# Designs tried in a protein design chat: VH-VL binders against Integrator complex subunit 8-like protein. Part 35

Target 1, 198 residues: Integrator complex subunit 8-like protein, of Dictyostelium discoideum (Social amoeba) (q54vk3)
Amino acid sequence: MNKIFGVKIDSQQKKRQQSNKNLTVFNNGRYLIYIGDIHFDRKFHREALRYYLLGCGLETAFYSDPVKTSVTNSKYLTFLSRRIFDCFYFLRAPMQAIVVSQFFGNLNQTCLVSFKIIQEEYYQLDTNYFQYIWELPLLEILLTTFTKQKDLKKIYLINQIISNPIINENNHPDIRKNFIKNTKHNFWKAISSNYLLQ
Below, E stands for the ipSAE of ESMFold2; O stands for the ipSAE of OpenDDE; V2 stands for 0.75 times the mean of E and O plus 0.25 times the DockQ between their complexes.

## First folded at step 19 (VH-VL; framework fv_tocilizumab)

Design ctl (from q1 with heavy chain R32S Y54S R55S Y102S Y103S, light chain W92S; at its last look DockQ between E and O 0.46; V2 from the best seeds 0.00; counts 0 for: pae E 5.8 > 2)
Fold by ESMFold2, look of step 19:
Structure ctl (fold): chain C 198 residues (1-198), chain A 120 residues (1-120), chain B 107 residues (1-107)
Amino acid sequence: as target 1 above (198 residues)
Amino acid sequence: QVQLQESGPGLVRPSQTLSLTCTVSGYSISSSYYWSWVRQPPGRGLEWIGYIYSSGSTYYNPSLKSRVTMLRDTSKNQFSLRLSSVTAADTAVYYCAREYDSSSDAFDIWGQGSLVTVSS
Amino acid sequence: DIQMTQSPSSLSASVGDRVTITCRASQSISDYLNWYQQKPGKAPKLLIYAASDLQSGVPSRFSGSGSGTDFTFTISSLQPEDIATYYCQQSSSTPYTFGQGTKVEIK
């Protein structure tokens, strides 16, 4: 198990990773994900990330159906979330790592790893990725940290997100759940654009 | 290993309140998962009753919402169901269940179920 | 509410047979369709989520397909331990709703 920030990969995520490593299925996205894992195991995180993004893109028909892509990206990002988190962390992309931590499927683990990153890296968090935070506890950690540091620009940006009624947990649950699905989709498109094409 | 266990009285009289507690072990109910109640009358299909989100926010099936209350007790890692003004139609096996993630994909873990009989 | 209509209500098949169950939603639910197995006296067990994805530990003889309003659940080679009632369930909109179930028996 990987122990970055004391977070261990759970057994369900391990099993799904192994099932996606079908060596006999060439010329499809699953083979590219397998190659991504080879690069990851060799600590080539930039290459691993590129193969993960390309492989998931092929499996989702390059986002041709927004609803289908949202569901499919959610499962691939969830499955690969710990590895993609590590890629972003070692590539010195801490805000992207914080966004990916929301895919872990466990809010306590999300908050644990992201709190450590925020305390150590708050000064270099990329504001372009703030819009992809949907967990209110993370937004509260960010706001508290930036308030303590008197970072007025980042305080303003976080407050704009917190004030958005779409993220309000008191709304009809379908509103919040659809927002999360769309946000996952938009994040995936953003990192594909930023890391696959360059 | 996450485990859910229902507990409560197996017999309730008509017009009284049905009360059940789900005890969660191996996982904190304060995580982002939705914690649901689902019921199944004997020999019939499944009906979703509602959920309580880890923050304490609730949503109830509109067919039952006037009679349903759900609460949580994070110190005991429990969530509970109250169904008021019960009739014989409320006789069912009641399950607690976990939705997989914050976007509510599927019910991946279920309790064993508790039969509640409303006599009369 | 989204109504889920499951067919057939029951079926009998021999060990080794291919079994097919269908589920129709009253409006489009994209891929937000799950399949559960329930054995007598037991809680439901998740087999398939997102219309076609197998839950961890589920045998590969189980599969699902479809999107929109029409969905299919298949057991490629029926085994004795597959005797159960199967339910589809939509997770597109609350309230979540289940099909009425399909009871699968061995001839």
Scores: ipSAE 0.234, ipTM 0.683, lowest interface PAE 5.8, mean pLDDT 83
Fold by OpenDDE, look of step 19:
Structure ctl (fold): chain C 198 residues (1-198), chain A 120 residues (1-120), chain B 107 residues (1-107)
Amino acid sequence: as target 1 above (198 residues)
Amino acid sequence: QVQLQESGPGLVRPSQTLSLTCTVSGYSISSSYYWSWVRQPPGRGLEWIGYIYSSGSTYYNPSLKSRVTMLRDTSKNQFSLRLSSVTAADTAVYYCAREYDSSSDAFDIWGQGSLVTVSS
Amino acid sequence: DIQMTQSPSSLSASVGDRVTITCRASQSISDYLNWYQQKPGKAPKLLIYAASDLQSGVPSRFSGSGSGTDFTFTISSLQPEDIATYYCQQSSSTPYTFGQGTKVEIK
């Protein structure tokens, strides 16, 4: 993302460090993420991704709850998600990148980058990851694109997701919140399994 | 620097509609997921009124749901609160606030607050 | 609705003292608890989010702990500028609810 969207790597790193000011104890997860940063800077995106995923996994597993709020929704995670996004992007895993873009905490940015990716990498979108899309605007972008492309299969899949009452913004917000939380967790689990075992 | 500023009439008559606008500067309301209104009667605690999501979806406190309407104007980078059929019990300082961390739902940035007095 | 109960409602302590405020939820809220400081005539200010995470720019003398139903807010060394009312807030379920507040004064 840094190179793609003009965000300075150094700035992100600095921001990440600032978010971690309360680190009193060595955290193996954070250490792994640091190693990931090193690899990332060296343009070893696959290696970087592995370390980021490992780091994230440890961070989440360290807590009693499958996904601690502070880990999943912190500014720190937002920055990390950008790095992971970049990894997927450079690894030509566009659908994974799109999913991760939902972690940016910026809906506009999510939509913009996703739109771009969809336009550029339409034919490489792994439908297995559609299930991890929860942002309605993003789903709409996908639907619109697939409709334009007359891709009936992808249209069907997206419509199934959109029609899920849990994703419907008209549902009780707590239901949606829990769904998103679980979806996030499942996504990280899935990608960890796919990329760490390779 | 991100700033929120409430604006609207400070005096509303009973049975009328309270209307407030929150103007956001330094940050797009479309970037953050949630924007909330919170009120505080004089000398009392805080009550969450509701939020408006970046998409425009809203959720209101059930205690106020029937009287509350929230809207957003992305072109003006504003979101608004309307509270109908006000009574003296609705006299409060009204705050708009940003929920930057959607999962934590912590209000990290607040407006200065706007006192609205319901009086004849 | 989830009820948040703070204790005490008010306290007075000396400069340099350790101050502890507790917040209890009527049901488990995991770590979805935030702490705010409100000075007279001012808007609340976020101090702690997710039960224990310190908001950026907040002095390290402020801390939070707890999970589930019982939470603690601590000022390790009370300073004159810390005179305020402190609120806990749960974000586990809507509607979001606040504690009744704890007024902290200096002796």
Scores: ipSAE 0.227, ipTM 0.739, lowest interface PAE 2.6, mean pLDDT 86
ESMFold2 (binder alone), look of step 19: mean pLDDT 91; pTM 0.943

Design y1 (from q1 with light chain S30V; at its last look DockQ between E and O 0.14; V2 from the best seeds 0.00; counts 0 for: placed apart)
Fold by OpenDDE, look of step 19:
Structure y1 (fold): chain C 198 residues (1-198), chain A 120 residues (1-120), chain B 107 residues (1-107)
Amino acid sequence: as target 1 above (198 residues)
Amino acid sequence: QVQLQESGPGLVRPSQTLSLTCTVSGYSISSRYYWSWVRQPPGRGLEWIGYIYYRGSTYYNPSLKSRVTMLRDTSKNQFSLRLSSVTAADTAVYYCAREYDYYSDAFDIWGQGSLVTVSS
Amino acid sequence: DIQMTQSPSSLSASVGDRVTITCRASQSIVDYLNWYQQKPGKAPKLLIYAASDLQSGVPSRFSGSGSGTDFTFTISSLQPEDIATYYCQQSWSTPYTFGQGTKVEIK
């Protein structure tokens, strides 16, 4: 929770923050989350998402530093991930939601909710986010679904991911760990770019 | 409650193999975690030795890789450390620890530690 | 390997004092930094994970901050039971590495 207490910015980041109107206005992560909650309750999910992303300190779009990993490492931010998931769900961004579901820390839950989303929003799945899937069971669900639908393009894309030795949990574990860490960072960076800078 | 307990000989002769076992209770080692060994020479800092993944794969500190072997026994819910060709420099308290990958790979649970002295 | 430089090596303070320990990584570790407390004859205990998240059951007087390469551990009001050696540890990449430790004593 401490990561939500203000923006941890070094001197260089502070200078950059001063140049960014959005970051200069809000210096308290908890406050941003609170504002996000208000918007969420009002069913303004896009606005809520923006404030949640800001609140969790995803500053990669503004700074050269990697996205903070606290979203996946904190109990509190696990809750935040769920809110972010809901935002994507309601915004009809199902593939983003599926990616975020990997941060729940419960693989069974991840698979269940993702399965549901895949069934409901099959034609809305943005293939650009396939690269951010690392859980093998989830990839298998996707593959099975796409196979049933005879979607050769999506089958090909998923097979490329599954065939990567880095994804396989039975392969070199350290390489996989590093890959997942970087993938997480890249995902949040991409999301920040898409939803905070636009 | 999850608990870890180290067991093994407290004295090892030079050039022999140090062997320790960590017994885990309250949680299956076949479930999602990394299981690590960390050592601490007397009066010194901490050194990470390596881990065994819940799926059985291992990774060792490069400084010790040639001498380290980690195994797991899922039937006993144990994982072990073997360090070959020991010298006085290997005298340390050896800890087993649970590494939680959802918490920044922090060691959230530790054993009490086992002192292993290398002496002739 | 990532080197962790911890400062100071030792400090003595009075009960109620604010205590600050710093840890610097040789390269960016993002927020994969953990803090441990080790009392004499005991195993290390996790206090802070992910640079600033408080471990369950840990008193609120303990806190952590920082990202990238520079990190700070703080005890807002030092208590007698806080006599220990404190360690930072990076978990960004293997091999995992620890700071050299900071011994905290009471005056």
Scores: ipSAE 0.533, ipTM 0.802, lowest interface PAE 1.3, mean pLDDT 86
Fold by ESMFold2, look of step 19:
Structure y1 (fold): chain C 198 residues (1-198), chain A 120 residues (1-120), chain B 107 residues (1-107)
Amino acid sequence: as target 1 above (198 residues)
Amino acid sequence: QVQLQESGPGLVRPSQTLSLTCTVSGYSISSRYYWSWVRQPPGRGLEWIGYIYYRGSTYYNPSLKSRVTMLRDTSKNQFSLRLSSVTAADTAVYYCAREYDYYSDAFDIWGQGSLVTVSS
Amino acid sequence: DIQMTQSPSSLSASVGDRVTITCRASQSIVDYLNWYQQKPGKAPKLLIYAASDLQSGVPSRFSGSGSGTDFTFTISSLQPEDIATYYCQQSWSTPYTFGQGTKVEIK
């Protein structure tokens, strides 16, 4: 599966996922994530995604406390990021896949996979998900691509994100890091709302 | 294999400027992460000094910020620490370290450390 | 600044003993708490991040727990190579701060 994008899952990430005690079946939400894995292994990507989102929702009390939930969301999305990415790719949701790639834990792989998707799909990327890109290199790739294509609307939207003082690298690091945590939380809420109802 | 290595003089006179360089191998300091300096006086605990970000911005511990400057040389894959107006209280082992900032912000890779003694 | 307080400051235990070190933050740091091991003359080594997650290549006898302000680090069965000073460190807010350390020795 990773051969489609020229990205390989390294053996350390596989071992980390297998040994992570946070995904044990003793918890009701974690049981649903386990069921998601069964559907994923059978290539039922829509069902897998729904179980992943429902399971993580239960583990986070459906986003009722942003401070507590933002830490928990980061761990679950990071742990499941490759699988959720594949779900979005096969469900033909390329912009959502690009957002999820930011959780891979490897910016080179994030940029490699996202660059290929952006070059192939730039004309149909869903602008509703642009607000969930926090990695500056990805924003630069998007801006360069839309500039070459002379897509004025998408250029404007990306520039609004890049010019936001809160994400500015010269700002106080706590402000920028908290913005990123909140953006991760809001993305998780958005995809749960969109994909649990379908 | 990513490795960090400190270099610089081991002896500095009071009131002068302490200058250290961290050379990074196996990873480009402009590709990702926060690149930090941390110090440890002999027999005592650890103090974070500040970072230089992979995009070049800096942030310094407020307790030291009036005396600290950090720079980088991306062509040599190095980042440096300058601490001005040193006193005996600045005698410490100085470490460079990488902050893994995807979700833990822990220092996952450290240099071997360089002892700097401030003495007349 | 967030103050980190470790207990005890030192301890002595036999090979095979269970060792427990505690760390308290002056305000909530959620789970942004990391544990390092420092052997004499060496740099610190990350053992545990995010309060409870084991760094790659670290033996499973090391573990961590806690959230908010109170955290615990455990060595389930002390080995001779575990002689070191252990530090907790918060990464919730800059400036990042460390506990004063806990020196672990074999008796």
Scores: ipSAE 0.676, ipTM 0.815, lowest interface PAE 1.4, mean pLDDT 86
ESMFold2 (binder alone), look of step 19: mean pLDDT 93; pTM 0.954

Design y2 (from q1 with light chain S93R; at its last look DockQ between E and O 0.14; V2 from the best seeds 0.00; counts 0 for: placed apart)
Fold by OpenDDE, look of step 19:
Structure y2 (fold): chain C 198 residues (1-198), chain A 120 residues (1-120), chain B 107 residues (1-107)
Amino acid sequence: as target 1 above (198 residues)
Amino acid sequence: QVQLQESGPGLVRPSQTLSLTCTVSGYSISSRYYWSWVRQPPGRGLEWIGYIYYRGSTYYNPSLKSRVTMLRDTSKNQFSLRLSSVTAADTAVYYCAREYDYYSDAFDIWGQGSLVTVSS
Amino acid sequence: DIQMTQSPSSLSASVGDRVTITCRASQSISDYLNWYQQKPGKAPKLLIYAASDLQSGVPSRFSGSGSGTDFTFTISSLQPEDIATYYCQQSWRTPYTFGQGTKVEIK
């Protein structure tokens, strides 16, 4: 996998750009990701996030409509998860960041960074995104934190999620798998809708 | 290097049970992966049979569910397929494969396949 | 079950040609589509996962695109070693299902 991150536009991207005369530069997901990186480096995190989301979407699909809000859960999202995470972090969207941290592929890292965020940005946690948490250890961290803070509302919400048999690791693996797939899809769809349409 | 290798009888009589074993090397089957069986009748496409999760739970293709049993032997780093009441329609090359959940549940590693012929 | 319709069933092209294979799912599968190459007498080999991600070690001439129901697999420049049957596979929902395959030959 050519490192999407960095100045080196994949030679294939150049070739694709050359061969598909009709594909507007805007239809190249990798190009958009690159633009996202530029914005990110310039600390324009909102713009960066938009381009990352668009880029990730286009890498997996040829969108006829550039404002299409549906995105896929490709490996690119995993690779870009850190950047997207950072974007949310800097945009003071900590709960979104926490959700994205689940894509790091390292549960320990997910828990550590999320724990830190929870501690730092406790009052800015958007409860609407609790539904997109599927990692039990992360839910436990949240529960513990909210319990310590005696936040009954958040405790209730987290307990509702934890108590859902579908999240239980002891559940049938296929059920959990499907749940996670759907949750991931729904999350990215929601994020795309919220940040691309604004 | 992770390798998978199918082993078992190449000939099974009708109504008998097909039994295959996949030996995994270079990787523990107790890891967080799905271990799958896929078969391919001669000259035909691929059919997913089912998987066994690293925790031992199984899920089978509904079309075969009633006849399929998958087991694992962690001590031998193996997982197995049993298909009961076989008919000629079950003649196929049987593959074991690793299903990688981080890669959209793709089968990233395959065995070489084992031909099983159902014949009288 | 999710049905995967792959087209064409077979194609013949010249070395250096661009080859395109399509796969359609009976329902949306997001990007949970994988492409495999199977050479005669060999096991399938993963080429593309998650619709567009190239498996490690796979030549860059292979690519995939699409999401939802319509997917495309492309060989930018067909090589002799690319003679094989190619399969799409959805992994969105169990049971996992494969396309019927596309046999690629060289003229």
Scores: ipSAE 0.604, ipTM 0.818, lowest interface PAE 1.0, mean pLDDT 86
Fold by ESMFold2, look of step 19:
Structure y2 (fold): chain C 198 residues (1-198), chain A 120 residues (1-120), chain B 107 residues (1-107)
Amino acid sequence: as target 1 above (198 residues)
Amino acid sequence: QVQLQESGPGLVRPSQTLSLTCTVSGYSISSRYYWSWVRQPPGRGLEWIGYIYYRGSTYYNPSLKSRVTMLRDTSKNQFSLRLSSVTAADTAVYYCAREYDYYSDAFDIWGQGSLVTVSS
Amino acid sequence: DIQMTQSPSSLSASVGDRVTITCRASQSISDYLNWYQQKPGKAPKLLIYAASDLQSGVPSRFSGSGSGTDFTFTISSLQPEDIATYYCQQSWRTPYTFGQGTKVEIK
């Protein structure tokens, strides 16, 4: 993480900023998001995802001040959530797409698109990302689907999440809200490690 | 477009129970969000009373907890506030409000408010 | 509970003036600070969330800054329609709490 935003990257970013002033383009993370959109439109989804993650990281100072970035990261992920969702979907990372759908800002849409992915035969769900589901209706969809599939391992994993007092809506609301904040942060770390720093 | 509208009696006698209903149009209260009540005594600031969650759980401001009950009727798309044992100090404009909990936790939509006066 | 102290309690300014309101939290609230405008007889209206982000449809003359405990709300050029009481509110921990308000008037 530090290696990407170290001295070598800073020097290269400085040179790009000077060139972009001559071309009337922005010299910040918004510029990287714009490049991500160009790659997305050309269907280069891995490159698009990489630029989206870099751009959001620069705009939020995520790698330098993670406490300050919790709301800001959620905002940028919500803004780009459909595009990042599509990147994961086309890269055959359906569970990561399901996690990203929680950022759509519309829970009905989250459940609708994720239900389709969960039922669709072409995609395998990665259990390493189950820990990043905080929306109770989505956990319920996962549980009913795995129960119908008789997938005992996935049933066990989802039940452990649902049974956790931290996510219980009847507990103190600050506990659930803090869990969600930390989970968003940890998911961002995980996808940055897996898809930006590869 | 999502709209919130408070309704209920404008006058309540001391020691009685204040009851207000918020009717929500354009969005189902069982689909998402925290649905809150906030009050404002005349000429004074705002006090958060509590919420009912889209899944039905509640949380109340500790300063009022012993006197507050919130319920919902999802078939009418309404949520309600009951405040027991009222006194003149409970005279206020009562607002219902939606908390946008995806990233801001701010009250992004408010009702028009309903003045409730507690007097003999 | 997190206490929100707003300053000043009231101010008068001319059309076109820059107006600044401060809000101090009794403990760190990160950037979970929201600003509302309330005109007489009306409900509060969300202007700014997350300390600095403008709500959709809010004019760009409104801005906010700060994190932790100290926050600032600014109207860059006061307009006649900006006569209102302004409230800060923390959404970091329940119970959510509001500042006492700042009444803004035209001289």
Scores: ipSAE 0.735, ipTM 0.862, lowest interface PAE 1.3, mean pLDDT 85
ESMFold2 (binder alone), look of step 19: mean pLDDT 94; pTM 0.956

Design y3 (from q1 with heavy chain S104T; at its last look DockQ between E and O 0.23; V2 from the best seeds 0.00; counts 0 for: placed apart)
Fold by OpenDDE, look of step 19:
Structure y3 (fold): chain C 198 residues (1-198), chain A 120 residues (1-120), chain B 107 residues (1-107)
Amino acid sequence: as target 1 above (198 residues)
Amino acid sequence: QVQLQESGPGLVRPSQTLSLTCTVSGYSISSRYYWSWVRQPPGRGLEWIGYIYYRGSTYYNPSLKSRVTMLRDTSKNQFSLRLSSVTAADTAVYYCAREYDYYTDAFDIWGQGSLVTVSS
Amino acid sequence: DIQMTQSPSSLSASVGDRVTITCRASQSISDYLNWYQQKPGKAPKLLIYAASDLQSGVPSRFSGSGSGTDFTFTISSLQPEDIATYYCQQSWSTPYTFGQGTKVEIK
């Protein structure tokens, strides 16, 4: 997980990592991703997503330590993020897709694809995933859209997030970094719980 | 292509303030990344000084925190380092670097470096 | 602060030789380890990030492995242009810290 998505764990999780060896359910992350690709090509997006999540070492949902993945280059990491994004998109899970778009490493791309998704799938946005948005420009896009639609409930939720000093004011950069790390981690845990345990 | 270039005086007197500027080209410092300073005394290893986030917040190495100030000028696409009360121990090549935050916070782009000598 | 210890401090090898450098962290840093090459009079250059990921444009003869506290950097076939000092760096937590460096020379 850390290697692919840049997820850093909080101090408590760090302590756990120091004490425990990496537990891997699967020895070859690349193989799992390959299987994911097969399913993806067959348009079995739910199955593909499961294997992608396993392949990228999100088994951390089950274990305290990050799963060591096989050697992956930048292209590989980008590919995996994109495939996961696509899976959510095709599964009609637009808010999950928007959250994953934050992992692209390109804010402009994140905003562009998210904007499109928001416009197309406005009524399918799961508000439970708002908490995993940390990019301010993305929050602004959401706020603008919800304001235009006069959706008071969603406006309120987004404003609560935007008003958090950790996200908006960057009062302490390390605190913000840690917040983002934890948010990323929590997101992947949530996704793992929803898609791997069911 | 993104490029970084350090500029500033190569000689500073003891007790004075070292000032360097990093000019970034090919990318806006207001868009993303952590913009870092790293120094290397002659014949020695590398020491991380601190960073300024693209949103303007700063974090410094605790060993230098009391003497370090980093600023940014978004209009010039520059960020700067000030190190006060310098001594001979602060003689080093100073590098500005881009820190990529999405993966491993590695320094993927460096300036050429600027030698700053502290001497009376 | 996290201390990074590199071994060896220097080495000399022949062209075509396999070169191995190790880096040990004082505490677990997961895979948040980067390797840099620094040629004389030049700035460091990123070669490996995330312990084992090859930076774009870097020759495939360079590789990295490890997690937790123990890491290895390898040049599979040493070339004349590889004469440099190599540094490991942890990015797990601030302040970021570097190893002391390994000077690689050609016999």
Scores: ipSAE 0.531, ipTM 0.798, lowest interface PAE 1.4, mean pLDDT 86
Fold by ESMFold2, look of step 19:
Structure y3 (fold): chain C 198 residues (1-198), chain A 120 residues (1-120), chain B 107 residues (1-107)
Amino acid sequence: as target 1 above (198 residues)
Amino acid sequence: QVQLQESGPGLVRPSQTLSLTCTVSGYSISSRYYWSWVRQPPGRGLEWIGYIYYRGSTYYNPSLKSRVTMLRDTSKNQFSLRLSSVTAADTAVYYCAREYDYYTDAFDIWGQGSLVTVSS
Amino acid sequence: DIQMTQSPSSLSASVGDRVTITCRASQSISDYLNWYQQKPGKAPKLLIYAASDLQSGVPSRFSGSGSGTDFTFTISSLQPEDIATYYCQQSWSTPYTFGQGTKVEIK
């Protein structure tokens, strides 16, 4: 996937830069993120999401190398995550929005916005994205909600995540921290695969 | 604003236990983050001692692990360091610090530091 | 444990000079490298995290670059208030480790 999008965009960016030196520069994924912001400000959330995902893909070599995912660990992504959250929310993808809220850099805000979504949408949350929740308070909110609603399948799935020894807070911290790094990488790879090809 | 303040005795005799407390204001130590101790011998570099996590688990630098214990009192919003069997080599300024773990795990807030001298 | 080596151990420069400090890790740490400033008698202060990102409130004359094992910290125009010791620190793997420090003085 990285080869398909990377090659096309790089070629087009180089040609435009060479032919019109006073126009905007198309040499990196940050230009695509800028275009995403333009679409977002105009309320075109589907277009904004596509440009954000494509821009992030270019900046991270489409998540092919976890070491090259430094954009996901920068303060720039904190601002981008709030816009991507809104895109998923308005496109009726609430579970993806919940996952993205974990990138906000503020656990209280993560829990506040996600609690509201969970209470409103619990019956429609896409279980394929449960594996991407790493914040224990958020897992606890999900478990409490599904237990109250007696949703046995979702209770089982959340319990499997909570019971995972890799998440155990008493284990070596590098194990948990590496799990979070890999989970972030795998999430962005998954949504890029699912949403860039439409 | 979040503030950290170390307190404890400034003089400890060899073979005794060094005890320090970090009092946190403006943020609950049980709400988020890793809460660490870092020390600096006079005129020398910094050494990370370990942390207590917002959920209560601890991890200690292997170089000190056999002598270190960290505890917390969430009702007083405090976390503490105990270092047993001290020697003159443990003379240092001891800092408590918050590890901001959303990015690359940096120590974004530090206490003022407390000098502890180990002397007979 | 990951060893962090800073160079130089000390330097003297004039106000307005560009100052460069390097930090080398004994193994790859990606961009998990932080820079701290410590003035005499004070606690360290975080300046740069994730190798290149400035902490809030830090002047733009401070910058960082690098990834993997080789990292650079730059003060583009040295000011009198920048007299301090500067430390790099890796946050890739516990135990977290610091460089030995670089003392910056004004000629």
Scores: ipSAE 0.649, ipTM 0.822, lowest interface PAE 1.7, mean pLDDT 85
ESMFold2 (binder alone), look of step 19: mean pLDDT 93; pTM 0.955

